# VH-VL binders against b3m1f2r157to386, part 3

Target 1, 230 residues: b3m1f2r157to386
Amino acid sequence: LSRVPGVDYLEHILFPGEVLPFMIDGSLFDDEMPGLDGLIFGVGFPLMQPPEDNPHKLYGVTCQVYEKGESGRQLVFYKSRALQRIVINCDDIQGPPQYIARNPTSKCFSKVKILPEYFLPEPLKCVDMGSMSRFRDIPSMRDKYRRYQLSSTPWPADACQEYAYEEIVERARKKLEIHKIDTMPRCPIQLSFWLVRNLHLTEKMMRLTFLTDSVNTRLQLIGSTLKEES
Below, E stands for the ipSAE of ESMFold2; O stands for the ipSAE of OpenDDE; V2 stands for 0.75 times the mean of E and O plus 0.25 times the DockQ between their complexes.

## First folded at step 1 (VH-VL; framework fv_sotevtamab)

Design sQ3 (at its last look DockQ between E and O 0.04; V2 from the best seeds 0.00; counts 0 for: pae E 14.4 > 2, placed apart)
Fold by ESMFold2-Fast, scan of step 1:
Structure sQ3 (fold): chain C 230 residues (1-230), chain A 121 residues (1-121), chain B 112 residues (1-112)
Amino acid sequence: as target 1 above (230 residues)
Amino acid sequence: QVQLVQSGAEVKKPGATVKISCKVSGYTFTDYYMHWVQQAPGKGLEWMGRVDPEDGETKYDPKFQGRVTITADTSTDTAYMELSSLRSEDTAVYYCAKDRWLQLPYYFDYWGQGTLVTVSS
Amino acid sequence: DIVMTQSPDSLAVSLGERATINCKSSQSVLYSSNNKNYLAWYQQKPGQPPKLLIYWASTRESGVPDRFSGSGSGTDFTLTISSLQAEDVAVYYCQQYYSTPTFGQGTKLEQL
């Protein structure tokens, strides 16, 4: 298990890649306090419970401070970015977790278990051939679509996987503002978290996508939401 | 089916070290903490500590801290409890016990059969 | 540490009669956010390991007979066996898991 200083409790789910700004009263600074530049700390989500309803199991993310500023004479402003999903080991906390914000500048440490992002290329199920007609009108996909639509052999598994992925991307493009599309990552891991951050998902769907370790499963969950509305 | 099978009884001299094993089957060893519980003859149960088999992290009760070492070997799905500087008061049955949940809360759904450790001169 | 105290230390009950075992914690084991009591009960027969009977103070473990029931909240808990059978002769332990696990001293249930 990794060790992170303090735990901050947040009322909503924060996904990897999201910015968490915070302010600290400058009067709390002492020459004995650890440096905050580059600080990695833990953020927990006490309002999100695991499927088994274990009240002591706390999900969260690690955050790293990347920018410091001053917003007022006594207030120091920081920007941090969420990096990795974690489970916080609550046995170092007295009793079950309380819904109380904890200062990230705390000298206390909590043990955390980093949750890996599994991207094993289990073949995605081939999508309905009819749904692939959407790619006919996409310039980058047009030649591939033409080639496979005329085949007497079923589409190869790798082609089905590529088109399923691109279908999710194109559905997302239709729902997003132009300026957000420019920031869309190409890495499937980053894309899965980026889509959750930038699409309007229900609280239930955000929880399910956060708890999923499989990138392909997370993308399929997001894709099902996009299909229902388009 | 879940099974926890412990090593056999041990007889030790005061000051010696004992190491007890607990081999598991029927579930994924790295998914749950493995705990150790002491029961002195005719007395109640006392939690000693636990290990996370995935990374080897341990937590011990202060009464045993400094004398107990709990480890896990993922290649053989076996947990171990080593108790050093043995005293006559350490004569007890020792149990391994499986956590019901992935982490807290710590209550125990499956137990090993127990290992009697006798400390006598 | 939360101290668990059971009463009585021993109890003799005739077959078919009700047995009642009490457990008191030194502080509340009720978590207000989920309204659950972090309390379990175990049965231990001579030469055998403890067997989980009840968790969350009142939820019966799968395979445990209906005659076993748990009740109580906060600091005061009760295990009831409605109609004692011969196979119920054992030592019973309560355990809290609100913090680092601690057990009661045990109640020995004998057949009168």
Scores: ipSAE 0.000, ipTM 0.430, lowest interface PAE 16.1, mean pLDDT 74
Fold by OpenDDE, look of step 9:
Structure sQ3 (fold): chain C 230 residues (1-230), chain A 121 residues (1-121), chain B 112 residues (1-112)
Amino acid sequence: as target 1 above (230 residues)
Amino acid sequence: QVQLVQSGAEVKKPGATVKISCKVSGYTFTDYYMHWVQQAPGKGLEWMGRVDPEDGETKYDPKFQGRVTITADTSTDTAYMELSSLRSEDTAVYYCAKDRWLQLPYYFDYWGQGTLVTVSS
Amino acid sequence: DIVMTQSPDSLAVSLGERATINCKSSQSVLYSSNNKNYLAWYQQKPGQPPKLLIYWASTRESGVPDRFSGSGSGTDFTLTISSLQAEDVAVYYCQQYYSTPTFGQGTKLEQL
């Protein structure tokens, strides 16, 4: 986990897919590292939420360096891209998020949990369950049906393809048309993150979206904002 | 224009419960936390707690924990603060307040007009 | 909790004169990553709710007159009214929002 100078981590929640330019001291990376290209590091958001909401967890994103820019006198410019949402147990690092926030130059190593992109109890894909379909509408068998469905459901990308989010996309498209933006990610996961930044959602919504481990729910949240503004 | 309009003054006996409301307009109710702040007569301001209108999540100051319940009704854009087991020390003006940024611990850009709660035997 | 202490508790200032109110926090409210102080100032007139004046220690809220200014960093902060106006008579509060919000005890500003 790295705290990168020049980035305002309090005001900006980074989402997967976002580019993160930053200036860093070359000493932050070991010379013995096989190269900065492709290097993955973590960026935490210690004040992403009020301390009382989650004092023992640090949310963030993994970032991958993809370009080394120009060097200043003491700092080197790097470009990176956020890849995945992560959560860190602060017990695994030195100090609470507040400590990290107050010590931005501190370098930490910790295990991270990659946050899921879909919520398992709420599968996005409606799979043909064959003979099991008879149990779909039986309350006593609902959980069993769901578990079976989950076991049969491919990973999120495939599941999301069958989810009806076209209406949300269309609303988003209309809103973004004013900005001459006519293209957006096709992958629902990427789209859900892309929309947050490009629609300039409120901090509240950004936080909620970030903390949502369901593509469907994220898109619904985003969609709700579009309805209100229309 | 953002407006927070609170319910009227209350007079209660010790041990009673009071519930005051704060109706909002001029912004999306669910986009920000709603906070409640207590101010005893001639005294300073004390943060009591907040609710997330989106999902109903609450946080309370330990001083009021167990006696205060903050809720939000998104259908009416109204937040509520209920304080039980009232004591004379609870005599105060209570304010609802909108925070500005969720990512921060809270400062408040808009306030209700306040509701006086008098606790007297 | 971060304790906020204001000084003085009360002061009287003549119209047109400078008023200075100090606020001290028990711990730093400066966030080193963005170099911002999580400190706000409020004005409260009798029978009214507090009004936000300053946030980030030195940024004026929209509509706040230029005669109001905030300064300081870390643990020591100051609200200054460069030229006191009659409408400035009020109680002023500092508030930190680096952690769970806490307020100073207030400073009563009167006209001399």
Scores: ipSAE 0.000, ipTM 0.487, lowest interface PAE 12.1, mean pLDDT 80
Fold by ESMFold2, look of step 9:
Structure sQ3 (fold): chain C 230 residues (1-230), chain A 121 residues (1-121), chain B 112 residues (1-112)
Amino acid sequence: as target 1 above (230 residues)
Amino acid sequence: QVQLVQSGAEVKKPGATVKISCKVSGYTFTDYYMHWVQQAPGKGLEWMGRVDPEDGETKYDPKFQGRVTITADTSTDTAYMELSSLRSEDTAVYYCAKDRWLQLPYYFDYWGQGTLVTVSS
Amino acid sequence: DIVMTQSPDSLAVSLGERATINCKSSQSVLYSSNNKNYLAWYQQKPGQPPKLLIYWASTRESGVPDRFSGSGSGTDFTLTISSLQAEDVAVYYCQQYYSTPTFGQGTKLEQL
């Protein structure tokens, strides 16, 4: 395949949920290559180098083809959607990772690790119980006050910030157009990637948000780029 | 302190099987490939294969394919290399070696002390 | 497979003198996208396992003395010991990791 989308993906980080359109020469199909419907393939980001100078640690995403245009001419149009973050292992493939992107239908044997997505749906309670002391004297509140007090864990202040993602969501809502807000996903994992797609983040921040496995931490990183509306 | 400790020397007859252990400590066993390297007497180093301790995936040099089995036991942080149908030319020191990374490149920052296997009748 | 060839097969060097070991690969091991040469050097003393000295052709592993250095690019590489010490008597191996790992045949370094 002489022309495939994504051959210049070193300049573009693709996040889960993003659409990757491409066109392929339809004359390259034979009896054993009827099309790409439902194909799941890897897209790597070549030079997203870790600090350890690992030349073949290739971060990327899986993509799945979900739409095919009409064919019967020279070019066939496809759309794919990024699904999961991965680390690509190309142990026995000589040369640059761009080969993988240029040949998405080629068989490629590599070690692929799907990166995890961690989410803590409820923030740790680091509240000072002093503001709650007036509830101690109310009989109906006494058990709730003691349970709240006992459930409070003395975490370092920095750790508590990791779980304040609801405020970040509201700050993002204030900066987005109303029609985009209607498409905001409710799943925190999808939301974290949706925010990256819809906010204009620096290349450094895009790499940082891609590399974190904690959804809560990813949201905190995104939040650090959101200025308060003045 | 990263440490790779191999099982002791073995003497085997032709046609037998040997199984060498390599117990690791000082790092997370499942984060790195474990490799095995053969060094015949008076000769250089020859890569035999490797295992990913996380899922057990293996890759072997074609020279050893079909005779070598490399495994990992994550409950004991121990890798194993089993070489079957032993021949006199299999007399060698066998090393386990930790790769630097989960993915290529395959260069080895820590090595076991080596296990001499002698094949003689 | 990429064939690694070392030269010389053996050499003898006086204490305090410079030792030079060459390694040649049958194909380039330079990955142009990151400008890294996928080459390592190992030291193996008698009765011991190999010890990593150099990776990326020129980067010294932690704890390796400054007298060891690596140079070269593409297909031609050199390990240099600037001032030989008695403890440097060993066999030295180069190894490529651009593809399935292969080692040079080794170079035996002796004290004159």
Scores: ipSAE 0.000, ipTM 0.438, lowest interface PAE 14.4, mean pLDDT 73
ESMFold2 (binder alone), look of step 9: mean pLDDT 93; pTM 0.948

## First folded at step 9 (VH-VL; framework fv_sotevtamab)

Design s1 (at its last look DockQ between E and O 0.08; V2 from the best seeds 0.00; counts 0 for: pae E 19.9 > 2, placed apart)
Fold by OpenDDE, look of step 9:
Structure s1 (fold): chain C 230 residues (1-230), chain A 122 residues (1-122), chain B 112 residues (1-112)
Amino acid sequence: as target 1 above (230 residues)
Amino acid sequence: QVQLVQSGAEVKKPGATVKISCKVSGYTFTDYYMHWVQQAPGKGLEWMGRVDPEDGETKYDPKFQGRVTITADTSTDTAYMELSSLRSEDTAVYYCARDYYESGSYDYFDYWGQGTLVTVSS
Amino acid sequence: DIVMTQSPDSLAVSLGERATINCKSSQSVLYSSNNKNYLAWYQQKPGQPPKLLIYWASTRESGVPDRFSGSGSGTDFTLTISSLQAEDVAVYYCQQYYSTPTFGQGTKLEQL
């Protein structure tokens, strides 16, 4: 987990797919690392309050360095890209979070959990369960059926296909035409993150979207903002 | 200037339903959560619930769950609190309060309505 | 729910003297990730809604006189009025917003 000098990560939430230019002291990365290219580090959002069920969680994103830029006096310019949403248990951080906040140039390590992109307990697609279909409408077997369905359902593509997000895409397209943006990601997951940044949503909406572990729900949230403006 | 203006005092019989309004001005209604707080005469403050005006999503205190409905009308920038099955214990001043959304689901309340007295008597 | 307990329930202080109100939470309202205490103080005068005084335990709201200060961390917090003025007579509430909002029972501050 790193706070990189030159980039104010406290002011806004970063989403997967975003490019993150930053300047860091070359000493931050050990020369013993086989290369900075491909290096993955974490960026936390300390201003983001976790959901009620996770009061001591730090949310953030993983970032991957993909280019080393020019060197300044004591700083080196790096380009990175955010990859995945993560959550960190603050108790797992080597060193107190307070120390990290006060020492943004310090290198810290922690176990991270990658956040899911689907709310699995409610699968979007009903798959033919074959012999298990006999249990679908039996209350006592409902949970078993659901568990089987969850385990057998292909993710994420099939889940994404069951949601009609085309209308949302079209509304977004119309809005973005003004800015001469005519291309959007095809993958719903990428699209959901891309739209948040490019539609200039409110901070509240960005936070809500970030904390949503369902691509469909994210798109619905984003879609709701488009309806209000139309 | 941010303003929250509530509807006038209400007198209701036990078992009745009351609906009070909170009209906002001076800021974007959908950017902040709206909360409702109950204060019985001579007593403290009690959180009832909140609504996100942007999508209508609500959270309620379990004490009021099932009897309270909080809504928002974005066309009029007005939040509503409806309380049903009124009891004498529901006699109180009710406040709407804006959540200064800075870092999560809940934040401090920076602006309040003037309050609405609801009296429940037989 | 986090329970907030204030002390004392009532306080009488002479003009120009220091007033101190304490607030305790049943659970820490310090968020380790940002090192902020999710604690606010409000002032309420008769017939008026509560007025925000302090947030993040120690940050004064705009327009609040310098004589008001908040301190504390974790579970123990204090509101201090360094020199009581006549207009400071009111009921004061602490409130946590770390989770579902809850208020202290209030402290009535009177002029002695």
Scores: ipSAE 0.000, ipTM 0.489, lowest interface PAE 12.2, mean pLDDT 81
Fold by ESMFold2, look of step 9:
Structure s1 (fold): chain C 230 residues (1-230), chain A 122 residues (1-122), chain B 112 residues (1-112)
Amino acid sequence: as target 1 above (230 residues)
Amino acid sequence: QVQLVQSGAEVKKPGATVKISCKVSGYTFTDYYMHWVQQAPGKGLEWMGRVDPEDGETKYDPKFQGRVTITADTSTDTAYMELSSLRSEDTAVYYCARDYYESGSYDYFDYWGQGTLVTVSS
Amino acid sequence: DIVMTQSPDSLAVSLGERATINCKSSQSVLYSSNNKNYLAWYQQKPGQPPKLLIYWASTRESGVPDRFSGSGSGTDFTLTISSLQAEDVAVYYCQQYYSTPTFGQGTKLEQL
């Protein structure tokens, strides 16, 4: 489990890759509380209903501050970016969490569990086992990466998965503005979160896609929504 | 019709062990947690613990930990509560109670057994 | 443990009059994520098991008369019987299920 400082609340679901701007009272900065550049903090979604088997859990994301904006005399503007999905046991929260829009805090801490992102490689004629290397450095993924290495084949048997992925991309292109299509990522993990940000999914579907650890399943869920609309 | 039928009253000496049964009917036994609640004469209700009949997992109140054993027998649709090292303050009525299940596993109790009086006397 | 405290311990009420029973928890039993209060009320008549009256602080169980109502949020809760009937003479318990279940000490309701 990882400890994250500055656990705050957000009124809606935020997906990895999304920008979270906020303001903080500049009078709170001193030798004990300097500026926030590079800070990694947690943001929980208290209004999102947890899965039936996990009542009393708080789901959220880690965020990292990457930009300090123009500041007035009293207020300092920051931009942060959501990085990873997390889950928090509410009993592990130390200190009073606050809504980030009202009064962000660095005095609220919690142990968090970083939720995994699982995917299968693209169908290829052959594949270097190192193509899964981005999972090696994620602690929660190490055991699964090892099992995948032992069971991987040069030619995945189910080519239907590739066609479903391409179909989802083509359906999404029909619904999106041109300037957004130019920013569509090629990485399946990034694509799954990008699609949620850029499509108008229902609140139920946003919750379901957030809670799904399998990137393949997440993409299929998004694709099912696109089929129902067309 | 949901029914929880408990075994009859018992008289025990201090230091003895009692085992109370709770036979269910009218629902699928493995779909709901079974809880046990103690009520001393003229006193309130105290939760003792529960069992998941599906896999036998249990949780106990620390006050009873080490003296209480709660089990479920899915072949007879019967839950059991065993209380050891009985004391005079264990004289009480013991209830089995089914939790409510709709969405999420919530621990309030929609059906109760009729109760079993256990008397501990020298 | 979340401690549940009821008041009064005993109450005498004339037929047709209002009875009010209070329950206070040592910690909030409101779960902010679903905005639900994890609180139930039970009625227990002499020689009988407890009977569920109200769950989620204010939702009546099927078959419970409309004269029973629950209210409150967070740490402070109330059971109200709007017009007492003779069959309502019983002991009433509140119970939290936000964490490990705990009950209030009970309130004995008697006919004056």
Scores: ipSAE 0.000, ipTM 0.401, lowest interface PAE 19.9, mean pLDDT 76
ESMFold2 (binder alone), look of step 9: mean pLDDT 94; pTM 0.952

